VHH binders against Probable histidinol-phosphatase. Designs and how they scored, part 2

Target 1, 306 residues: Probable histidinol-phosphatase, of Schizosaccharomyces pombe (o14059)
Amino acid sequence: MPISSHSHSGQFCLHAQGKLEDVIQEAIQQGFQSFSFTEHTPRDRVEDLYPEELHLQPEDLFKTFDEYVNEARRLKQNYGDQINILIGAETEYIRPESVELLKSLNTKYNLDYFVGSVHHVNSIPIDFSPELWQKALQHVGNNPEQLFIDYFEHQYDLMQRLHPLVIGHFDLICLFAPEDAKEVFKNSKSVWELIQRNIKYAVSYGGIFEINTSAFRKGWKTAYPQQRLLELMVEQGAQLTLSDDSHGPHQVGLNYHLAKSYLDKCGITSLCMIEKGPDGNGTVVKNVTVDNVWSKFVGTNGITNT

## First folded at step 1 (VHH)

Design b16 (framework vhh_nb_b201)
Fold by ESMFold2-Fast, scan of step 1:
Structure b16 (fold): chain B 306 residues (1-306), chain A 121 residues (1-121)
Amino acid sequence: as target 1 above (306 residues)
Amino acid sequence: QVQLQESGGGLVQAGGSLRLSCAASGFTFSNYAMGWYRQAPGKEREFVATIYSGGDTYYADSVKGRFTISRDNAKNTVYLQMNSLKPEDTAVYYCATYWSGEDYFTHSDYWGQGTQVTVSS
C-alpha cells in the first residue's frame, strides 16, 4: 500500500502531464493508501516566472492555484473514501519576502501542509537547467561552496519562518552540480555544519524529510537525499516520508522498487504517513512500516515492488 | 543552450519501418529524460514515447508494441524505432528534452525542428 507526499499534474503545472483526476485515479489503481496533491505555490513577480510561464502574468499563477485548490477539494470529496487525500502545496522560496506570501496562502486556503522546497538560490533557479545553475554559481563569484552555503541558509530561513511539515528534496542543489562542485559539497566542513543544523532544526519542530524518488528518473543512483545525508538524518533521529514527486499519471509510483532497495540498504524500516485527524480536522503524522508501504504494491506499468 | 536535431524521417509504405534519431547538445544529456512527440496536419501535438535517465520507458497506447525508444549516452542521441507503421502514424516527429527528468515539453527552446514521416497505403 504505497504513499506519496508530493505530486504535480499537467492541469496545474506546465512542465507536467495529465489532469489531477487522472493522477489520483492512477494512485488508486496502484493501491496507494495515501496521496498528497502539492502543486507549486504562485509567485508575485514577473522575473520569477519559469521559461514555460513567460506567456503568463503573476496574477495568472494565483488564479491557477485557486483553481487547483477547488479541483483538489472536489476530488477529495469524490475519492476520499477510497484513498487518503491531503491537499497541500510545494513552496517556492525565491527571496525572504516569499515566506509572507506563503503564510497568506495558508491563511486563505487552510492547506493541510507545505512541502518546504527551495528551487532558487539568490532568486536564480538551480533545478531548471545547467545554464541557470551556472548563472547562480556566477552570482556568488564562481564559488560552489558559497552557492551550497546560500542554498542551505535559504532552506534554514524557510524552516524557521514557515515550519513546513515535509522538507522537500533536501539536496536538490546537487542536481546540476558538475563533478568538481560535487567534490566541494562532499568535503566542505562549512556546508556539512549547515546541513547538520538544518536537519536538527527540522527535527526539533516535527518536520519530516521526504525520500523523493524523482532523483532516480533524473539519473541519480539514490532518491533525494543522497545516502550520506540520509544516514545523517537517521543518526539525528529524523522522521522520513515517501514521495514520487510525480509530474503526471505515468510517474505515479515510478521507481518505487529502487526506493525500496535504497531504504533496505540504509536499514530504514519505518516511514511517516500524513493523515487528517479525527473527523477530518487537523493534520496528523503516523508511523507505518516499510513492509506495510510495499505490501501488495503493483507499481507503474504493472511492476511489483515487494 | 539546448539544441535538438532530428533526422531519419521519410516516406515509407504501410507495414514498413523507420528509425528516427535526435542529436542533443548544450546540456549533460545523461541527466535528462528524452521524449518523442508528433503532430499530424490539423491536429494538436501528441505524446509518443519517453525514456528517463535511469532507462525506464513510457509509451502512448497508440504505439505500444510497435515503437521502441532507446538512448546512447556516449553519442548524446535518442532513437525511436518505428515498426509496423500505419497511415495514421503520418506526422512531423519532434524530439524534446525533459528538464531534470520532469516532463517539461512546452518551451520552444527544448524542441527540435522536427522530421517528417509519411506512411503511404
Scores: ipSAE 0.013, ipTM 0.243, lowest interface PAE 8.2, mean pLDDT 86

Design b2 (framework vhh_nb_b201)
Fold by ESMFold2-Fast, scan of step 1:
Structure b2 (fold): chain B 306 residues (1-306), chain A 121 residues (1-121)
Amino acid sequence: as target 1 above (306 residues)
Amino acid sequence: QVQLQESGGGLVQAGGSLRLSCAASGSIFSDYAMGWYRQAPGKEREFVATIYSGGSTYYADSVKGRFTISRDNAKNTVYLQMNSLKPEDTAVYYCAAGLYDWETPSEYDYWGQGTQVTVSS
């Protein structure tokens, strides 16, 4: 009975596909026991709009988010007896002031949780293209160690001020890193001290780290996080959850067969499932076995590859 | 790398139709989101339409219902069918390509040279 703690739909994300209802119907069809809606948080500046959004104003992003929450609540009412549905959001941490916007969204909507993600370093996107990753590198004087330091400092600021329940794709900064920058990441004592600090801090407030399978479809041999980081998280006593980071019904549960092999290789036997408290109030984390997560799994990779 | 080449631009009368094509060469076309942008003299580049790798589409309000974006992955080509053309649609039209699943495609990775579309009254 699989789970996913992080997902998107084409109805509320311009680079995703399908309606939110299509996504949840696919999760039900595959035998998911828990599935979280976590659409992107809006942005409050014109300069943070993207090329596909140039016809919009920041106010339109807030309207889209409002429509997302309303649709998600309708779907939870209609399908919540068939599958455990959580309603959250994936953070956009573009600048330190972003955190106040995130807090205001939680005050307004009383979201179940945040996936605490960093997609920008010094307000420059780092997960869109090698070219934009190089622009972010230029911003820090072509010093890859400084780019990694800034990324993990942004992540730490987000963690300290928001306490997001789920830490999103921890090592996303490595997605477009060229080989020489990956060597710096591997060998930098300064970077690994920040990584250890951030893991320890999240563990201290009850944060859980997602095993995010989108890395497989992007050519990685592991999910996020890479094996050395996952081993460090286990050593630090971190709790782990599972996420497909799906961008449409066709990506629900995608590569979960590969995730099972990865977890087995690393000796991971337990994951966290997120659900509402016994009275339907509050957000609760429950331990589930890896074997239970993959039991009765009828998804794209499970049947074909077994 | 992906290289993009537009074709199909020209002069048309108001109310007419025109089909633009953009041929892509190089890497994995089917994994890329494909888009069309336009720029009139003295104005900023404006979004027109996008099609994601799985076929999902999004349109600017100014062209919605009149323009249709489509793709043929076997031919590595994206198309923009422009119907009910207006003088305001006069611009250089650019093809763009970016990776399918980016969280926020703030810039497309690859751009074509552009093709001129002129709509006469």
Scores: ipSAE 0.000, ipTM 0.143, lowest interface PAE 15.9, mean pLDDT 86

Design b3 (framework vhh_nb_b201)
Fold by ESMFold2-Fast, scan of step 1:
Structure b3 (fold): chain B 306 residues (1-306), chain A 121 residues (1-121)
Amino acid sequence: as target 1 above (306 residues)
Amino acid sequence: QVQLQESGGGLVQAGGSLRLSCAASGFTFSSNYMGWYRQAPGKEREFVATISSGGSTYYADSVKGRFTISRDNAKNTVYLQMNSLKPEDTAVYYCATEPYGYDFWSQYDYWGQGTQVTVSS
C-alpha cells in the first residue's frame, strides 16, 4: 500500500508532465493508500522566476496556484473514497521575506501541510543546473563550505518560522556539487553541526523527514537523504515519510523498489503516513510499517514482498 | 532476476517504419511500467515513451505523433511502433522497466541490451 507525501503535475509545474487528475488516477491504479498534491508555492518577484517561467509575471504564479488548489479540491471530492488525498504545497524559500508569503498562502487556502524545501541559496537556484550551482558558489567567494552553511541556515530559518510538517529532500544542495565540494561536505565539522541542529529542531516540533526517491532518477545511489544523513536522523529519533516527488503520471512510485532496498539496508522498519484528523479536522501522522507499505504493492516495478 | 531482450532494429530509409519488441521476464510484467529509451552516438540516454500497467502512454515531444508504445501482457512484451522515421532517430533503443529506467548507474540491471536503429537520408 504505497504512500507519497510530495508530487507535481505538468498542469501546474512547467517542467513536469500531465494533468493533476492523470497523476491521481495513476496513484489509484498502483494501489497507493495515501497521495499528497504539493505543487510549488508562487513567488512575488520577477527575479525569482525560473528560466522556463521568464515569459510570465509573478501574478501568473499566484493565479496558477489558485487554480491548483481548486482542481486539487475537486479531485479530492471525486477520488477521496478510493485514496487518501492531502492538499499541500512545496515551499519556495528564496529569501527571509519568503516566509511571510508562505504564511499568507496558508491563511488564504488552509493547506493540509507544507513540504518545507529550499531550492535557492542567497536567491540563486541550486537544483536547476550545474551552471547555476556554480553561480551560487561564486556568490559566496567560491567557498563550498560557506555555500553549505548558507543552505542549512536558510533551512533552519524556514523550520523555525513555518514549522513545515515534511522536510523536503534534506540534502538537495549536494545534487550538483562537484567532487571537491562533496569532500568538503563530508569533512566539515561546521556543516555537520548545522545539520545536527536542524534535525534536532525539526524533531522537536514534530517535523517528518521525507525519503525522496527523485534522487535515484537524478543518478544517485540513494534517495534523499544520503545514507550518512539518514543514519544521523534515525539516531536523533527522527520520523520518516516516503515521497516520489513525481513530475507526472509516469513518475508516480518511480524507483520505489530501490527505496525499499535502501530502507532495508539502513534498518528502517517504520514510516509515517499523513492523514486528516477525525471529522476532517487538522492533519495527523500515523506510523506504518515498511512491510505494510510494500505489501501487495502493484506499483511501477510490479515486484511484491514475499 | 529481471531480463529484457529487445529486437526489431535495423537500417531503414527516412520516412520508413520499424516495430521494436521487448520480451520481458523475471517480474510481474502486467503490474509494471514499461518504457523505451534511446542513446545516439555522443549523446546521453534519453526518454522516448512509457506505458503504465493500466495502458496510459506518455511520449517525448520529439516522437509524439510518430511513435506508438503498446503492450501485450499475455506475451510479456512491450512494443514501439516507429513511423515517419528521421535520420535524427538513429540510436540504440533500450527497453526498461520503471522505476529503474532512469537510473543506469544502479547496481541492478533493469535495462535490456539494446537494438540498433539506423535511419539513412
Scores: ipSAE 0.000, ipTM 0.166, lowest interface PAE 13.1, mean pLDDT 86

Design b4 (framework vhh_nb_b201)
Fold by ESMFold2-Fast, scan of step 1:
Structure b4 (fold): chain B 306 residues (1-306), chain A 119 residues (1-119)
Amino acid sequence: as target 1 above (306 residues)
Amino acid sequence: QVQLQESGGGLVQAGGSLRLSCAASGFTVSSYAMGWYRQAPGKEREFVATIYSGGSTYYADSVKGRFTISRDNAKNTVYLQMNSLKPEDTAVYYCAKYSDEWYGLHDYWGQGTQVTVSS
């Protein structure tokens, strides 16, 4: 009975595939007990468009998000008896003013929760391409320690002002980091202090950290976060959830067998599942066992991940 | 003891220019992010511009291309050069010191200076 707290569809994300309905049908077919729709939040400036969005205007992003929420609510009405569906959004924190936009979206749509993600450092995308990661590095004077510091400072600002329920792919900044920058990440006391601060802060307001399996399909040996960070989270009493960060029906539950091995290696026996309260009001976090999450995933080699 | 004192406010005609100054004491402005905010009567305080400790600048979309934030380290003063002023720029303008540059947290605010733009 797996869960996913973070997902996308090709209907509402240009680098994803398939309709939102195809994604939820796949989750149902695989026996998911809970699945969250969390499409990207819109941006209000032309300069904040991703390279794939340069043919669009910011107004188009707001229209797309409105269409997303309407479709998600239709699907929840139609499929909600078969699977627990949450309707949220994954944040785009590009600049400090981004938080006011995020608050206004929640006021307008009354979303179940946010996946609090940082995909930009100093307004430059850091998870789109190695070339843009290098541009972000150049912006801070070719100092990778400063790039990591700025990333975790942005994450902290987002945490303090929005209190997102789910902390998205905590160490995403490392995705395109070259080996020398990874060495700085490992050895910088300043960076480690910011990591500890951010984890402690999220724990203090009830934030939960996602174990995000998209890292595996991107060539990582672990999910986000990497092992030493996951061990720190456990040491600090952090609550954890599970996310496939699927970008289409073909990625629903992808690499969950690798996630199970990773959780087992780290001694993690419980996860958090997100749901609505009994009367449909409020967003509630419940503990579930790792064994429960994988109980319906018993198939060829113990899982149905293809 | 930290103090921020704004000056340079006043009445100006639409299309005109005005320069605000923020004189700081008790700390060095080059070591911190410094910002300008404004508040019109009955409205929420809104962000205008920031100059970060490293010298880079950032502007609200409503003022981008018209306003310029700068600092004079020798005078320990932050400036806001306002060009092409519009009636909607009418507000009390506040200088702020960030306690942390990207957290959006402020530890000190000036008393404010009134800017009135006539149509």
Scores: ipSAE 0.000, ipTM 0.111, lowest interface PAE 19.3, mean pLDDT 87

Design b5 (framework vhh_nb_b201)
Fold by ESMFold2-Fast, scan of step 1:
Structure b5 (fold): chain B 306 residues (1-306), chain A 121 residues (1-121)
Amino acid sequence: as target 1 above (306 residues)
Amino acid sequence: QVQLQESGGGLVQAGGSLRLSCAASGRTFSSYAMGWYRQAPGKEREFVATITSGGSTYYADSVKGRFTISRDNAKNTVYLQMNSLKPEDTAVYYCAARDYWEGSTYPFDYWGQGTQVTVSS
């Protein structure tokens, strides 16, 4: 009964692979019980286009998102009896005004939930490249502690104003952090106070934290979040879900065996599965055992050895 | 998915120039961020330069003003023009390609085999 609360396709995300239908067919083939479509939300400014999107206009992103929701709903009708399909989106929090755009998207599309992700600090991408991470660092005066503070403040603003059900890859800000910045992250009391605040706040509104396995394919020895953060979440009573953050059929369930080892190492025996509420209304979270999540996992994707 | 092959390395005297080339085999080259990294014996691999799909360039402080990264999307090639070479630039230089967004392996998804650059004093 594997689950994934966070995924993308090449049909609606540049450099992801394959059609949305190929992604869901792969999830069915691997024995998934629940799989969420969560394509990226559009952006409304030319300056927020990524380098590979320079041939596009903001209106093209809105058209792509509309096409995504339509296709996702078609697939839910066609495959919903074989697999539990949720239709959501992964947020782009670029600036405080981004939240109003996200609210308007939910009003228009009535999405099942958001994966509340922060990919930018002070409007600068922090997960695109090490070079852009350095630009974000320069923006805050080459002070890594301030970069981490700003990241978790953005995350907190997003949490307070949107109440996303799933908190996406909590410590993404660490992806391109050099060793000296990682030491600052590890030792900053100010940063850890913000981390604790954000975890407690999300728990207070029913937010769940994803164990996001994309960290493994990005060279990490753990999923997001790193072990110390995961232990803190457990200590604070946080609920956890599982996500492959797949960018195509070839990444569905990728490194889930590494995730199982990580969860076992941390003593985690329960995860949350997201479903439609009774009578098909609203979104509900149910506890499932880790052993049950892996019980029907066929796993056709290989683990990348590094 | 993408294979990278470096060329243009060799022996050069301090103050000299070399141009490294990296040929990529892939249908989506124009959409990748391309970079150069180097590794001297006994040291960690370090960043040298990167160029985004849109042409924005970023450089390590040690090479700013001396090195220039560029790309030719029609030839699926990225270049590193190295001027005013110093003995401390001696290293194996690696070409790297990164797929867009968070699906990529840190620091880059694909790496070449490397090309040796030796700068004599």
Scores: ipSAE 0.000, ipTM 0.158, lowest interface PAE 14.5, mean pLDDT 85

Design b6 (framework vhh_nb_b201)
Fold by ESMFold2-Fast, scan of step 1:
Structure b6 (fold): chain B 306 residues (1-306), chain A 120 residues (1-120)
Amino acid sequence: as target 1 above (306 residues)
Amino acid sequence: QVQLQESGGGLVQAGGSLRLSCAASGSTFSDYDMGWYRQAPGKEREFVATISSGGSTYYADSVKGRFTISRDNAKNTVYLQMNSLKPEDTAVYYCAAYEFGDYTSHLDYWGQGTQVTVSS
């Protein structure tokens, strides 16, 4: 019974493919037990638009998000008896003021949860391209240790002020890091103290860390987070969930066979599944075994389905 | 910075087979996720199959069990083996490549397409 706590569709995300309905139909077809819609939150400034969004206005992002929530609720009504559907959003933390916008979205829409993600350091995108990652590095004086410090400080501010249920792709800052910056990441006592602080803080409010398989399709040998970080999370008593971070029907459950191998290698036998509480009230987290998650999984991406 | 060129399309009878090839040139092919899409006359492009840089495959329900996607990184080529072809498979087939990253996980590179026509 696979699960995914993080997903996108081309209907509501310019760098994704396909309709939201196609995504949920694919999850049902693959035997998913639980699947969360978590489209990107809108931004309120032109300067916060991604390169692919420069033809849009901030008002267009708010309209798109409203359309997303309406469509997600329609799909939950139509398919909710076949699969547990959660309706959330993936955060954009661009500056400290971003948190007030996120709080207002939750007040307006009463979302099931947030995937708390940081995609920017000092308002510069760090997962869009190597060129923008280099701009973020230049902004901090070409000091990779400072870039990592700023990333985890932003993550901490988001955690403290929003308490997102799911911590998104914890080490995303490493996606475009060149070899010398990766060595700094491995060896910085200051960076690892911040990492430990953030893990401990999220655990303290009931935050769960996603095992995000999109890292595999981006050329990584592990999911997010990388093995050393995952081992630290386990040591600190962190709870884990599973996410495909799919960007279309073709990515639903993508590389889950690699995720299973990774979890087995790290000795992880339990994951968290998110669902609605009794009578549809509140959001509840329950433990499931890794063996149960992979039971009757018909959409194993990595071997062709027979 | 990858350029894509499809080949292998043509006319085939229902129940027949075709193998499409997509030759890539430019940057490191093995780092890209590759996909096949198709567009029938008067319709929007639809997904057919994808293969990741790591070799994971996924198929649209309409082609599952009939089509097989594969890649040969030494030849910078992705293939689509199409078996048990149906008239409704008639379309222009496009090869596509994805760049790394969440915001770059869209189709950045498209081939020019190759026509597949399946007679009833």
Scores: ipSAE 0.000, ipTM 0.178, lowest interface PAE 13.8, mean pLDDT 86

Design b7 (framework vhh_nb_b201)
Fold by ESMFold2-Fast, scan of step 1:
Structure b7 (fold): chain B 306 residues (1-306), chain A 121 residues (1-121)
Amino acid sequence: as target 1 above (306 residues)
Amino acid sequence: QVQLQESGGGLVQAGGSLRLSCAASGFTFSDYWMGWYRQAPGKEREFVATITSGGSTYYADSVKGRFTISRDNAKNTVYLQMNSLKPEDTAVYYCAVDTYEYGSPWEFDYWGQGTQVTVSS
């Protein structure tokens, strides 16, 4: 039975499609055992709005998030007996002060967990466009090594202060990196020391790393994280989960057959599934076999056909 | 309403060149990423190249240095210039609208009908 620990809908994300209910219905139809709603956390400054959000105010983002939690709870009540539904959020770590906002959201909504994601370096988006990635590079003096260092330092700060259960798309900083910057990433001892530190730290508090299949639809030959990083995670005893990072019902389970091949190539035989405890309290992580995750997976997306 | 129509495929000998075109309609073309994917008989559909709304390009390692993706926003058309073609490039080539990251929240990822490329050795 397939699982996904990270998803979005067009109802609550401007660059996604479809209603949250359409997304969960698609997951049920594909035979998912577990599916997490993890819409983006709101931001409290106009400066932190994405280009697509410039017509909005921060208050609108908080209203949207409130509507998300209410709808997610309604859907969990209606469909929770058919599929294991978790209600969480994907973090926006824009600056150190972002963590206090994230803590306040958890206090208000009692979320099942966070996907701990970093989408900004020095408050500049690095996964929105190549042009913004270049602005982030310019901010650090056109030094790609420093950009990677800053990214993993932000990730470490988020890990230390929030202890997110799921570490989101670990190497997202590489999405728009040009070839010369990718060579710097590959060969920087300083960067790889930070990577090792962050992996070790997350393992130490029980954090799990997502195998995020959205990398395939963005033109990568691997999921996040890339193979060298995944092999390092395995060597460090890291626990792994599976995520489609779907942005609509049409992306539920997208490229999971490619993920299976990737996991097999790396010798990965177990993944983590997230669920509520036996008494309905607390969030619990369970080991499942890779073979079981793909058992009775019926995938309806064309790109996932075998 | 979204329509993607590929053209420019055909038969070519190894080392030759072809230029594929994809005419798009039914959406605001300039706001979306456009991509090329291919599928050989009995194989999975694989990524070939993507061009962002801003014009940045990304390629699969197997085609890097040989293929060039480009776009003409005035003509609502994306192109794939294929040079130094190999028998392994034989496949049906598909144009796709990539609506991830930005674009309309109400648009699906759409695929064209495909255009056959056959490379003889």
Scores: ipSAE 0.000, ipTM 0.142, lowest interface PAE 16.3, mean pLDDT 86

Design b8 (framework vhh_nb_b201)
Fold by ESMFold2-Fast, scan of step 1:
Structure b8 (fold): chain B 306 residues (1-306), chain A 120 residues (1-120)
Amino acid sequence: as target 1 above (306 residues)
Amino acid sequence: QVQLQESGGGLVQAGGSLRLSCAASGFIFSSYAMGWYRQAPGKEREFVATIYSGGYTYYADSVKGRFTISRDNAKNTVYLQMNSLKPEDTAVYYCAASWDYESGYTSDYWGQGTQVTVSS
């Protein structure tokens, strides 16, 4: 019975495809036990718009998010008996002031949880294009160690002030890292001290780390996080969840067979599933076995035996 | 600076096969999703196939089982193998590259197109 703690649709994300209803229908068709809607949080500055959003104003993003929450609640009412649906959001941490906007969104909408993601370093996007990643590197004087330090400091600030339940694609900063930057990431004691601090902190408040399979479609041999980081998380007692980070119906459960191989290689036998608490109050984390998640998986990318 | 150049188009009889190639330069090819689109006379441009940087492929229903998309990152080239061609496949075929890794349909760079004509 598969799960996903992180997803998007083309109805509410300009770089995704399909309606939110098409996404949940696909998850049901594949036999998902739990599926979370986690569309991107809006931004309040023109400077924070992605390139595909240049025809929009910040007010349009807030309208889109409101429409998302309304549609998600309708779908939870209609399909909630067939599949566990959580309604959350994926954070945009662009600057320290971003956290106050995130808190206000939670006050207004009472979301089930946040996927705590950092997509910008010093307000420059680092996962949108290789060219923008190089711009972020240039901003810190072409010093990759400083870029990694700034990324994990931003992540730490987000963790401390918001306590997001799910830590999104922990090592996203490495997506466009060239070979010389990868060597710095591997060998920097300063960077690894920050990584250890952040993992320990999230564990301390009950944060769970997603195994995010979108890394596979982006050319990685592992999910996020890469193997050495996943091993460190396990050593520090971190709890893990599974996410497809789907951007349309065609990506629901994508590469889950590769995720299974990766989890098996690392000796991981349990994952966390997110549920609503008693009478719909609060959010609860439940342990499930890896064998159960892949048991009778009917998705094309989750290879199972009879 | 950025260039996408299609080749391999031409005239072919129904039931035949054709292989399109698209040579890319001026960007980090291995990191981009690559796709094929087509436009028939008097029609809108439609999606045909995409291949993500990680190798996952997605096809339009009209071409599933007949067309195969592939890529060679060492040669900065994407291919479209077209089998069991039908007159309805007649169109100008365009190569596209997307810096938006998520959708696979939004394209930042486009080629000039190559004509494919399938005779009955």
Scores: ipSAE 0.012, ipTM 0.430, lowest interface PAE 8.3, mean pLDDT 89

Design b9 (framework vhh_nb_b201)
Fold by ESMFold2-Fast, scan of step 1:
Structure b9 (fold): chain B 306 residues (1-306), chain A 122 residues (1-122)
Amino acid sequence: as target 1 above (306 residues)
Amino acid sequence: QVQLQESGGGLVQAGGSLRLSCAASGFTFSSYYMGWYRQAPGKEREFVATISSGGSTYYADSVKGRFTISRDNAKNTVYLQMNSLKPEDTAVYYCAKPGYWDEYSTYGMDYWGQGTQVTVSS
């Protein structure tokens, strides 16, 4: 009975595959008890388009998001009796003004929750390519410590102003970091202090941290977040959820067997599942056991637990 | 220079006990979590147990209730007490520590000892 709090489809994300309906059907077939649709939020400036979106206008992104919410609601009506479906969005925090756009989207659509993600530092993408990561580094004077500081300051601003329920892939900034930048991340007292601040702040408003398994398919030995960060989160009393960050039906539940090993190693025995409250009003978080999440699970690797 | 040196392995009959020790040097031992991993012939290296700087312990399901990890910060040593040993516990046992914030090694561990062989006969 697995769960996922973060997912995408090729219908509404240019670098993903498959229809939203194919994604939910795959989750049902694998025995998921809860699955959240969390497509990317639109952007209101041409300069904030991803490289694959350069043929589009900002208005096209708003139309795509509207179509996403309509399709997600149709699928929740059709499949909601078979699986708990949440309808949210993954944030794009590109500049401080981005938060007002995110608030307006929630006012218009009344989303179940946000996955609070930072994919840009000083408006430059840091998870799209190594080349763009280097441009972000150049923007801060080729100082990796400053790049990490700016990333966690952006994350903090997002947390303070939006209170996203789920904190998305906490340490994404490390994805394309070269070895010398990784050493700076490892040893910076300044960065460590910002990390501790952000974790403590999210815990204070009821934010939950996702264990995001997409790190495994990108070559990492852990999920997001890396082990020292996960240990710090546990020490701070953080609540955790599980996410596949799937980009198509073929990635639903991908590498969850590796996540199980990682959770066991860190002594994590409970996770959070997100649900609608009584009468379908409000969003509620409840604890589930790790054993429950992996029971009767048929993952992409054909692993079946009972 | 980080150094980890395991000892205490050997041959034991099923149902028996062994205590492994790992002597650590070259870093501030009390500030790091420490772990034990094992690798059987033809299998990948797997997690056995970890202990945090504060003394919190975590175990693989296969060893929970039978193995106990502990540490002595005054001696810079981590221990693995293995009880009710089974033939399936036969493996080379490795002591490990993470690099701080470092994730390039198996399960976030960066520094490994040379290993100590544990053989459980039926």
Scores: ipSAE 0.000, ipTM 0.142, lowest interface PAE 16.4, mean pLDDT 86

